# VH-VL binders against q9vpl3, part 407

Target 1, 224 residues: q9vpl3
Amino acid sequence: RGKINIQRPKAPHYERARVVAVTQPKYPELPKAKSCFKTRAERTQQQQENPYNEIIAREVRNWLDHSRLVAFFHLSSITADDIFRVRVQLHKQNLHLKSYGSKIIEQAVKNTRYEAIVPLFHSNHCIVFSPDPEKTAALLRIVRRVPQMVLLGGIVEETMLSRNQLVAYAQMPGLHAVQAQLVQTLSQAPGHLIQQLQAHQNSFVQVLDVHAKNQMNEETPKST

## First folded at step 14 (VH-VL)

Design cc42 (framework fv_imvotamab_arm2)
Fold by ESMFold2-Fast, scan of step 14:
Structure cc42 (fold): chain C 224 residues (1-224), chain A 120 residues (1-120), chain B 112 residues (1-112)
Amino acid sequence: as target 1 above (224 residues)
Amino acid sequence: EVQLVQSGAEVKKPGESLKISCKGSGYSFTHYWIGWVRQMPGKGLEWMGIIYPSDAYTRYSPSFQGQVTISADKSITTAYLQWSSLKASDTAMYYCARIDYGEYFGFDYWGQGTLVTVSS
Amino acid sequence: DIVMTQTPLSSPVTLGQPASISCRSSQSLKHSYGNTYLSWLQQRPGQPPRLLIYKISNRFSGVPDRFSGSGAGTDFTLKISRVEAEDVGVYYCMQATQFPYTFGGGTKVEIK
């Protein structure tokens, strides 16, 4: 059974008027407080409050809270077609590529244990989230073919990991608990882990090897 | 085909330094871990450690931590095992092996071995 | 450390007859990801080891179908259904579930 278009043309004005009339009794009166205007001086003095930024910051916090795997990348110049292809491949593995402005990330992580990640986002960047830490290996296989995405580090099971530790986590399932404990001890020294995460961009084979050995050889507090 | 070719046999005295090599070919060298395994004469296999050649990230067995150094040079697709000061107890066959953690989770291809003899 | 214990130490078998090797781990080899990282290696006299079986029961490329692996948790078995002359050598089990990675002591397979 087909609808005869010419005999039943859609009239938006007519339909909207009817919908408005039907829904008017359910339309809530806006709270008086929300109708108050702030002066330009008040807005400037109190700093910018942008409802959009707060909504997006809340989205970032939700991703951080519900993801057991978070990976941080520097993003070089890449075409829309190429990044779309990467997003599709990642999405098939329950890996979600997101991009946020540095000030929104700062707002999202301010006064949280993740505040130390802010310096990672001073240049072009993107973040991959997943509820499944088992997908770390799949993530690294996909991005291995994307030279425009450079791994900076990540968070696994709420523990911050350097690039080297995240790679090791993906490749050596038997060591992930030891890696997490070691990094948790290091993260108690402000700035140390972030400095290490950023170092890979300028690293040489010898420098990376020494850094990895220092992280692995670090003695954790032990009670007997 | 995947091949790992190791350096030739070595005869050394206690206290001498040594660096042996393992050259990979027939695959993407930087995308696979390389491990080192010791086999003392007439004995079984002992895992020493591994390296990821792309960024030279290393992991050592506790028994070998501080005893040896593992390194790699990706420009010549070669991994290394090094001693600063050899002991007679280091006399053994040393194997390098490629590690695949994607599917096999183990040593899938092995080098022919390097016999190291430390005497007197 | 996970201790890997193999039995028997040696297995003399007649050509065409089956051989069975046992491997026991001091603790479960099942990883939190759900997989069990137990492998079997073959070392022929004067040769390097070669991968035979991975993840308990999967044959590596080029490995004859007369080789099979089975087991779960802490108890694993390698079986050769019909031993051939080329099967002479030492067989090792290996675990990669927990650091440090460890090997069994080996089982020597010999033809009668």
Scores: ipSAE 0.007, ipTM 0.431, lowest interface PAE 13.8, mean pLDDT 76

Design cc43 (framework fv_imvotamab_arm2)
Fold by ESMFold2-Fast, scan of step 14:
Order: C-alpha cells, then sequence, then structure tokens
Structure cc43 (fold): chain C 224 residues (1-224), chain A 120 residues (1-120), chain B 112 residues (1-112)
C-alpha cells in the first residue's frame, strides 16, 4: 500500500465533481430572476399608486386654495403618540395638521402659484392648515413645545411668508394688525396722508363746482 | 362636533328608483372625502365608492360601478347614493363615512346608517 | 382584490380578561410610501362602525388605551387588555393600501 492518502480514495474524483456540479446553479439568471422577484401583487400595487397620486394631489390643492393660513414644517423623528397629542391641541384651535408625500405635493402644486414650496419637502415634513389666520400665534405657541417640528415658512392671506415674517405676523394684535400696518405705512411716507387729504378736498370742490354749474343752468331759461 | 346625518329608512319595490342622503356638519365639507359602505343583513362591510365634494370627483368600487350613482351638493353639504332601478339584493344598511389622506388615511366619522328594504 | 381574513369568528370573554383578534391579508399592506394602511373598526349592536385604530397601531381620538394594534406585512392583531361591557360588538379590520378598499369578515366579541 502506498504512503500517500490520495492513492486510496474511497470514491472516484469524478463522483465528487459530479456532486458539486449538481449543487451549484448552472444558469444564474440574475436580471430575470430579480424581475421574477416582483410578484403580480407588487406590480398591481404599483399600478394602483397612480390613482392614489391623483386623489391625494386633488386634496392637497384644495387645502392650499381654501386655507387663509398654511404653515410648513420640517418634521424630525417623532412618535405616533407625540404627533397625536400635537394634532389634538392644534385641532382645538381649528388648526389641521396634514402629512403628504413629497411627490404628491409636487404633483399638486406644479404649474400653480404654490410651486415655490416644493423645495421645502425634500425631507420629512408636515403642513398645518387653517381658515383663520388669527390662529398663527396659537400655532407657534403649540409648536414651540414640539422640538421635532421646525417652522420653514408659510402662506397667510395668499401671501408667501418666510419663517421670520410668519413669526412677526404671529406677534401682531389680531384685531389691530391691519391698522398697525397702515400706521407703519403712513409713518414711512407722510406724503400719502397729504395726498389723501388733497384728494378729499378736490372731491368736495368738484361737488360744489358741479352744483354751481347746475344752478346756473337752471336759471338760464330756454325760450317757450 | 363632526357629524354625518343620513336620511331615514326606506321600503321599496323592485324596479323603483331611490336616492338617499348624507349631510355633513361641524367641519369643512369640501375638504374631506365621503365614502359609501354597504352592510347586508347579518353580513360584513363592503366599500362602494368615494366622492370629493369640492369638485365631485368620484371613484367607484368595481363591484358597484354602473349599479349605483354617487353625487354631492356642496351648497347644502350633502352627499347622495342613488339607484335607478332597485333589486331585492340591494336590501342592506348603507353607511356614509368621512375620509382624508393627510391625517388618518381611514374612515374617521360615520353616519348612523340608512336601512333600505326592497321586497315585492 | 386584497382578501382580509379575521380570526376568530367569535370571541366570548369574561369581563376584565384580555381579548385578541387577528387579521391576515392575502398580500402585503405596506405601501411604497412606507406606511401600512390597516385600520380597525368597532361596531356595537345597533350602531354604526367607529374608527378604533389607524395605520396598524395608532389609537383614534377618544379610544381607550386598553385597545392596542400591532403587526406588519400581512399579519395584524388587535388586543383589548381588559374587556369591559361596552366593548361588546363586532370588530373589523380594513385595508386602504390599494383599491378597492376591503374589510375583514368581522369578529364578534361578547361577554360570557
Amino acid sequence: as target 1 above (224 residues)
Amino acid sequence: EVQLVQSGAEVKKPGESLKISCKGSGYSFTHYWIGWVRQMPGKGLEWMGIIYPSDSYIRYSPSFQGQVTISADKSITTAYLQWSSLKASDTAMYYCARIDYGEYFGFDYWGQGTLVTVSS
Amino acid sequence: DIVMTQTPLSSPVTLGQPASISCRSSQSLKHSYGNTYLSWLQQRPGQPPRLLIYKISNRFSGVPDRFSGSGAGTDFTLKISRVEAEDVGVYYCMQATQFPYTFGGGTKVEIK
């Protein structure tokens, strides 16, 4: 008997090679196999997402068109219980917290006056809507307690406002906000007040002039 | 508070037409979808369709497409479900329910139901 | 259509004891947006359905904390930690991940 173990194999080398060949996949169809990994259910799911995109975009556009206050937020990691508590507090103030996918928002606002908001939604986000712009102060008080929600900006009375402008708006007294703005306008341009007074005087003089001409016309009889 | 109030029970003969209503209150009617759900006696729930009252966009369940008409009148905050010709198999409780996709993504508030009985 | 299967068909429980209801879908309910649109509804005798839980595990407004939802993919569970008399009714799971929306067959919870 020989001194080398290879000289006395229990089975032919052909048999070992045969067993190895049987256990290895001979035809790896990775691209086709990967395609086959998408079930009919998954393909049907993807197809049905098209109706959802249209439906949800319709809803988003409607909220934008019919809210006098819209506030945009970046949303960091937050638990469902925490966001629920925030939603409840907001709802008591007629503030409606909504969450929509970035792709849906883009579809909803494309080719509209709202298109400028799209860059705000490239990360996790949410939007608060209200028919009452006076609730901006209440909104910011509630959100101040929620560090996961970071104000990015908003729309008030159809006007796009930066974060700082929205914060400033929130600090104005509700019933006197318009009057405060008017006073600021008048203080910047005193000429406007003088011009308005002159317009009123000219209107009064015009009324008197028309009356005087009418009186003269009445006293000029035409032959009968 | 949010409420959906449905019209009263109906007893009809096969072949008759019927229109039942669902009136929303306590919220902005045009901002939320209204869905219709059927529950046959002793059976479970079946989704029939949804409507967006703001523009009257409607999506039907395939099982109900062509069998019923869903509509809404936003001026009176009311949604409708209508049959042109009732069948005995239409006997069921019909519910309206509110849904939106930005909050709960589910039917959050439900009407009390309208019982429709169709028999000869 | 996605088929929703509930077990058990009925669940008689003793007051104060826990109850568990299972819901199984014929395909995954996870939407490509990352959310799973699975809800649980409660229907008390003679009353309309009421939203109990949305997106698997989130309690709706006014729903007691004894109700909890869990699950992922195709298997979902509703648990009531301590059943009370007012919990008698039929419970339905519902999916809104794709159209048409479909409901489970219902599970009747009753006191024994």
Scores: ipSAE 0.740, ipTM 0.865, lowest interface PAE 1.0, mean pLDDT 80
Fold by OpenDDE, second read of step 15:
Structure cc43 (fold): chain C 224 residues (1-224), chain A 120 residues (1-120), chain B 112 residues (1-112)
Amino acid sequence: as target 1 above (224 residues)
Amino acid sequence: EVQLVQSGAEVKKPGESLKISCKGSGYSFTHYWIGWVRQMPGKGLEWMGIIYPSDSYIRYSPSFQGQVTISADKSITTAYLQWSSLKASDTAMYYCARIDYGEYFGFDYWGQGTLVTVSS
Amino acid sequence: DIVMTQTPLSSPVTLGQPASISCRSSQSLKHSYGNTYLSWLQQRPGQPPRLLIYKISNRFSGVPDRFSGSGAGTDFTLKISRVEAEDVGVYYCMQATQFPYTFGGGTKVEIK
């Protein structure tokens, strides 16, 4: 009984092959589901042609250009009410929370210095704008109470900062405080210099005084 | 507080020119759009157009294209709506309103309105 | 143009009773970015319009909780849970999903 070569099964007899060919279930070609997926190209083209996107992109660009503080956040399952509360708090600090579509942002920053931010907007996101970079600490304080807002990074004074860098920036003493410290340090420097310059003179005077006292003691004749 | 203050009521004759104003305050005027809305007596609201004060980009409703001119002066935070030649049919209340696409995506604050009466 | 149709034209309501206004759009108001930009405006007699609801269901600042918006696609509803005297006026739905922006015809809320 010849070993059935499982690896190369003998071609079935012609009649069996015909039966197998006829009995192969013709699976209806799945209706080519019109891939509702408009090709990225079609979507992009349609989006490019929509004057609406241009209008919104213009707004986004304007915010970016006129903001000294920009912070990017990922939104994780945040409710409309929560967003509203945060918005109110931010607004009190002259911080403006905005939400734009990723495609709009992409369009807005295309061929600009901001193009590097595009990868940050692949998910639900919001942007906080401020004309005042000193509000960074306030921003972070507010957002710390909102776990649904995850800081991704930001732009401060036209410099892109990572999350960690932005946190570090917020912890830095304000420019005015640093300036004040600098002024204080500089104001103390002359005093120290004067003290050092006078130290030698004072030492010399002390030595002379000791010498004078010793000479006076030697000149007192022992009245026998 | 965000405020839009419009110019006062106008009474004009057919054929006359008119320019009404909308002054924004309490916000960065250049960052938000201003739209104009017409309301004819006893009728509903009609969108006329929008302007972005930062660069004076304008978009009109097709129904109002060529009929009116929208403009803005960002230096004085004021938007304008003007007619070169008024018609009796232009009799209406005109509202300016702010648009925020980043938050509300609509008219969030409105002016008090300017009544324009065109009568022979 | 997207046509916005409001019903009813007039809604006489007893004080303390609920009111409901419907707005239907001729096309879906869902934007390509996933949001639906439908707003509700209130216009009291002799006053300018005021924003009540934005993006279907979000209350604007200062808007009482008795106002609520709902809906999807082409059908939207504004509800007032307990009508107060100050709620008298005309209510408009507005779409901002597509240019030109269009308003509903308005619904007049009156006290019986």
Scores: ipSAE 0.841, ipTM 0.925, lowest interface PAE 0.6, mean pLDDT 88

Design cc44 (framework fv_imvotamab_arm2)
Fold by ESMFold2-Fast, scan of step 14:
Structure cc44 (fold): chain C 224 residues (1-224), chain A 120 residues (1-120), chain B 112 residues (1-112)
Amino acid sequence: as target 1 above (224 residues)
Amino acid sequence: EVQLVQSGAEVKKPGESLKISCKGSGYSFTHYWIGWVRQMPGKGLEWMGIIYPSDSYTIYSPSFQGQVTISADKSITTAYLQWSSLKASDTAMYYCARIDYGEYFGFDYWGQGTLVTVSS
Amino acid sequence: DIVMTQTPLSSPVTLGQPASISCRSSQSLKHSYGNTYLSWLQQRPGQPPRLLIYKISNRFSGVPDRFSGSGAGTDFTLKISRVEAEDVGVYYCMQATQFPYTFGGGTKVEIK
C-alpha cells in the first residue's frame, strides 16, 4: 500500500527547466587559503568505494569470459597441502582452481549472462576454469578423489548445466559435433538450473548433517 | 613451472630513459596481475604498482604516480617498467612479482630482479 | 598509509634455537571480506624475496613446517621453531588489506 506523498511548492521538473534556461556550467574558484592540510593517513581513510571489489571482479570476469569450461563446487575444510596437490593435478590438465568471495562474484557477474550463478555462492565454494571443454572428463576424474569438493554444476560453451548434465557431457568428450548438440539438448532456463543447483546444494548439506549426527556410520563419498 | 624472468642490469646517466622487462612463463599470463617492487640499496621493499595484462588496467602507488609507467604486452607475455628521465634517486633493485587474488592474495612468485644504477 | 613496524631489527640466533619476529600495523588489517591479508616474505642474501606465509598463518607451498605465523588485528608473529643455516636472511611482513601495499622494515636473522 502506497504512502502519502509530500508535495512541495517547487516541483523537480520546474527546477530542471530553470537550470536548462541558464545553460552555463561554472566552476567555483578554489581559495587556497581555505584549504586544510591532510595527513597521508587521513586521505587513505576517506569514505570511498573499495578498489579491491573492482580489481578482483575484473579478474573474475576475465576468467569467465575466456573459459569454455567453468565448474562450481562446494568446498569443505581442506588443508593447504592437500589443496595444493589438487591444484597441481588440475594445472597439468589446463584446469585452474580459484576461490573468490561471494560479494565479488556478484559484482563481477551483475548485468552479465552469468548473473544467475550468484545464489550458488552463499556458502563455501570454489570454481575451476579451463579454456578447453574436452577437459571436463579429466576434471571429474581428479575431483572424484577429493571428497571435500562437491560438484554443483557448471557452464560449458556459455550454457549453464546442472551436475547431472555436466556428468553426461563428460561421457562424450571426443565427439565435438555430438557435444555441441548435447549442450543444446541439455540447456535449460537459468531459473530452473538455479533451482536444481540449489536443491543439490541443500541435499549435500543434508547429507553432511546426517553424517555429522551419526559419525560412526560409514558413508561412501559421492563424486563425479 | 611458473617463472618470471627480468631483463639484465642497467647503468645509466641522469636524464636518460629506460625500459626494463619481466617475462612470464609457465602460467596463463593474462589471468594474473603483475606488480613492481623497488628495493633501494641497503633498504627494504616498496610497492610501486600493479597491472592486469589482459586489458593493461594499471594501479600505481601514490609515491610512484607520474614517476614511472607500467605496461604489458600480452602477445609476448611481458610486463614493463619505464622511466622517461632517470634520477640518481632511482638507483635500486627492481622486482616484478605475480599477484594471486584467487588463491593466496599476495605476491606468490618473484622475478630475479633488475639492478638499475644511475650515476654520473 | 598503513605503517608496518617490525621488531627486532636483527635477531642473532644459535643454530637449532627458535626465532620470533613481530610485526605491528598502524591499523587493523582485517578486511571487510573477513580475511586478514598479512603475508611474510623471506629474502636470502643476493636472492629475490620468497613468499613464506599468507593470510596470517597459511604456509605457501614448499615452505618447511618449522615456519609458522600467528596474530590478529594489528599484532602478528612469525616463528621459526628450529633455525637452520639456510634460514639466514631478512624477513618482511607485508599488508595487502588496503592500497598502497606496505612492508615492514625487515628483520635480519643471523647465526651467532
Scores: ipSAE 0.527, ipTM 0.786, lowest interface PAE 2.1, mean pLDDT 80

Design cc45 (framework fv_imvotamab_arm2)
Fold by ESMFold2-Fast, scan of step 14:
Structure cc45 (fold): chain C 224 residues (1-224), chain A 120 residues (1-120), chain B 112 residues (1-112)
Amino acid sequence: as target 1 above (224 residues)
Amino acid sequence: EVQLVQSGAEVKKPGESLKISCKGSGYSFTHYWIGWVRQMPGKGLEWMGIIYPSDSYTTYSPSFQGQVTISADKSITTAYLQWSSLKASDTAMYYCARIDYGEYFGFDYWGQGTLVTVSS
Amino acid sequence: DIVMTQTPLSSPVTLGQPASISCRSSQSLKHSYGNTYLSWLQQRPGQPPRLLIYKISNRFSGVPDRFSGSGAGTDFTLKISRVEAEDVGVYYCMQATQFPYTFGGGTKVEIK
């Protein structure tokens, strides 16, 4: 705009001003002599990565193909002991908690009817599989007590459902025919399924971003 | 109740063929990988390869590629390790173990082992 | 191949005292996905191996809390805070970061 303003307290203390100037991304000088070349170890790791991707993608496709219930969750920070306890509770109901990398999920579902789920996995995630769709109610009851797991949506009887549609499905009596009809009705509804799944992910990412910023600036006391 | 039960000990002569088994129970056999690990007498563990029972997709350690064949029969929830021609250097304890890349990324349950002795 | 080196070869320890086992890899075990696929296995005399710890520091089902894992990059440690008689056996580290999967040479824990 051409206006020149002089503000005396605007700049940080001398030492901090120098650090800010040095970290400014205007001159990204290479810390290494030739950073455009990968190390031998890096090249070896990248070459070995391809076999893993196919192996794990094969596993993902098998779980998707043989599960009548698939539920997608965002997974916040949780200890291994806590997630193990959740896995035990889920396993008693024939519910199987799995975690896979986003690239692997993308490879597994590429060129399939499930390709639309890929955006759900841009952040930390996990998936619950079951051969029994009647276990949807049990799944939601267990996860209700695990605030680190946030339901994003799912697949029931090979039909993609939003969070709200999956909750509705869970509330039906345990009559397979009625539940199957509900799934067909929900899937035929002119809803914004993909947009709803993406909105849930985007909303949750925004919440996590705000929460992370707040945690950096605040010390949270316990209150009961 | 996850259990891997391996076939009994074998005593063979060099040049003979052999097929040992690993039967899974207490879990969905076709959803988990089975790996094979060799332990020579008085030595450590060596990974041989893995198989996915759902479609019999296999991956071998380079040291064992062409030396053994890994297979599975999902109808009887059993994985196999096979030699076309045994050598004295094949004398070892052989373990099968389950692996899942969606949970632990490690061998979580192990069979009791099959001792294979090859001598003249 | 990634070479896994364990020290010590054997660890005689008095009951109730701590034991520490080190594992070094010839290159970083951190995978491009950000995880480090290092596991610890226990093999008691005459028994098959048993998973103790996965992904550096996570205890497997049924593993007592006296076992702990730590480390990063190429240097990893398994600690037993108070060794009990049933802890006698050989301990192995294993990497699954790249093919072929490789194991350390083993560390024998025994009572003295």
Scores: ipSAE 0.689, ipTM 0.856, lowest interface PAE 1.3, mean pLDDT 81

Design cc46 (framework fv_imvotamab_arm2)
Fold by OpenDDE, second read of step 15:
Structure cc46 (fold): chain C 224 residues (1-224), chain A 120 residues (1-120), chain B 112 residues (1-112)
Amino acid sequence: as target 1 above (224 residues)
Amino acid sequence: EVQLVQSGAEVKKPGESLKISCKGSGYSFTHYWIGWVRQMPGKGLEWMGLIYPSDSYTRYSPSFQGQVTISADKSITTAYLQWSSLKASDTAMYYCARIDYGEYFGFDYWGQGTLVTVSS
Amino acid sequence: DIVMTQTPLSSPVTLGQPASISCRSSQSLKHSYGNTYLSWLQQRPGQPPRLLIYKISNRFSGVPDRFSGSGAGTDFTLKISRVEAEDVGVYYCMQATQFPYTFGGGTKVEIK
């Protein structure tokens, strides 16, 4: 009884092969489910044709161009009410919380210096704008109370900063404070210089005094 | 506080030109859109068009395209709506309103309105 | 153009009683970005319109909690839980999902 080669089964007899070929279930080609999902390209193309894309992109660009502080946040399961509360708090500090679609942002920053921010907007996000970079500390203070807002990074004075860099920036003494410290340091420098210059003179005077005292003691005749 | 203050009521004759104004204050005028809305006597609201004051980009409702001109002067934070030749049918209240696409995506603040009366 | 249809045209309400206004759009107001840009406006007699509700259900700043918005797709509702005398006026729904922006015909809320 010839070992049935399981790895290379003998071709079935012609008649059997015909039967097998005819009895092979023709599985209906799964209707190419028109993937209801408009390809990213189709969605993008449709979005490009939407007049809103242009007007909103214009707005986004304008905010970016006129803001000295821009912070990017990921939103994690935040409610409308929570957003509203945060917005109110931010507004009191002249911080403007905005939310735009990722595609709009992409369109807005295309071929601009801001193009590097596009990867930050793959999920639910918001942007905080401010004309005042000194508000960075205030911004972070407010957002710390909102765990649903995760800082991703930002732009301060046209420089892109990581999350850590923004935090560090916020901890830095204000420009005025630094300037004040500098002025104080500079104001103390002349005093130190004067002290150093006078130190040699004072030492010399002391040596002379000691010498004079010694001479006076030698001139006192031993009254026999 | 955000405010939009419009120019006063106007009484005009058919064929006359008119330019009404909307002055924004209490916010960055160049960052927000200004829209104009018509309300005919005893009727509803009709969007006419909008302008972005930063660069004066404008868009009109098809019904108002060519009928009016929307403009802005950002130096004085003022938007304008103008007619070259008024018709009796232009008699209405006209509102300017601010729109923010980043937050509300609608008219968040409104002017007090300007009544325009066109009569022979 | 998207046609916005409001019902009823007039809503006489007793003070302290609830009111409900319906707004129907001729097409879905869901934007490609996933949001629905439907707003409710209040116009008191002799006053300009003011924003009450934006994006279906969000109350604008200063708007009392007695106002609430709901809906999806093409059907939207504004509810006033307890009508007050100051609530008298005409209410409009507005769509900003596409140009041109369009308003409902308005619903007049009156006190009986």
Scores: ipSAE 0.828, ipTM 0.917, lowest interface PAE 0.6, mean pLDDT 88
Fold by ESMFold2-Fast, scan of step 14:
Structure cc46 (fold): chain C 224 residues (1-224), chain A 120 residues (1-120), chain B 112 residues (1-112)
Amino acid sequence: as target 1 above (224 residues)
Amino acid sequence: EVQLVQSGAEVKKPGESLKISCKGSGYSFTHYWIGWVRQMPGKGLEWMGLIYPSDSYTRYSPSFQGQVTISADKSITTAYLQWSSLKASDTAMYYCARIDYGEYFGFDYWGQGTLVTVSS
Amino acid sequence: DIVMTQTPLSSPVTLGQPASISCRSSQSLKHSYGNTYLSWLQQRPGQPPRLLIYKISNRFSGVPDRFSGSGAGTDFTLKISRVEAEDVGVYYCMQATQFPYTFGGGTKVEIK
């Protein structure tokens, strides 16, 4: 072994570097470097495009276009077994729980009537879809027993509803004409609905702050 | 209960055409993708392609592009895999499987398989 | 294409003993969405494949607790804590991060 030998980096002599470059095996076959590089860069750009963007956006748009009930939730940490049990309960009521990335949702809804929902998906989320808006009450009954899912708002009969409006809709009797009239009445203030959806997100943030404070207090020494 | 039921075993000669089926039930057929997977005798799994029954959008594995046609008829909740001219090398078990990107992001439910034997 | 390499090719185990299967990918399976789309499939003799584990470590419906998945990036493991007779079959890892979807070569679990 011997002694520790620390060597300083030695840059190759300029003349030697030039000789090495000239004698490389690929030098005589030099292609049109800029043209080949541009083609390679174009292939790289195409490869870097997420192949799922079109596929998943197609799926999201299909769910939105063919669901008369859409409900948006914040989703906290939950076990695979627990979320499966929730999916089974929801499926019995023709309610379909889906999770998609925020970027994909934005891509799917951009330039559509649904674009206003994008701010709801900044953090962990999931969506419940159904072709049957009468199932809103069943949805809320099931989700009330799942503390990891926090209702943010939804869409009923093509109309964006805040959390409170969706809860009100769920409490209506099963009179189809009355339900349609309520949805139409709620749709008369679109700007207000967006503000209410944002307020629910702010309320959720406040709930997280309270939870964080409670955890901090719990970590405080118990002798005081 | 989600179920995919495939057509029965086929014995064909080289050059013959064939269309096998995969019928979905127990779920919203047009909202889920159907993929096709080949398994040659004694070998592993190979993805062939997928279709979205809602609009018949298809995507094929490069190895199977031009070799087979995938289609679907949403009115009878059935997806198809078709060959215009079979080869002996097409002898394999063919599986259909359901895919959803909003739940499991993978093949969640599988058909029982269709054995295709191509020999003279 | 992403190449999926499984080891071992076969795993003879005694009933009640643990089994471990490794899966390596030629490139990272972490998607730009933040998830890793690595699944494990079980194929019992004469049966179609069955989804066992999705997104590295999540057990699919009806899958016993003795099955667990772990890993990140390019290196993934499926463990069976106590092999039962019904666990005999071939296990495949698969990636759905990039098209075309690709599968490992399979690992045969058998009782000795």
Scores: ipSAE 0.727, ipTM 0.874, lowest interface PAE 1.1, mean pLDDT 81

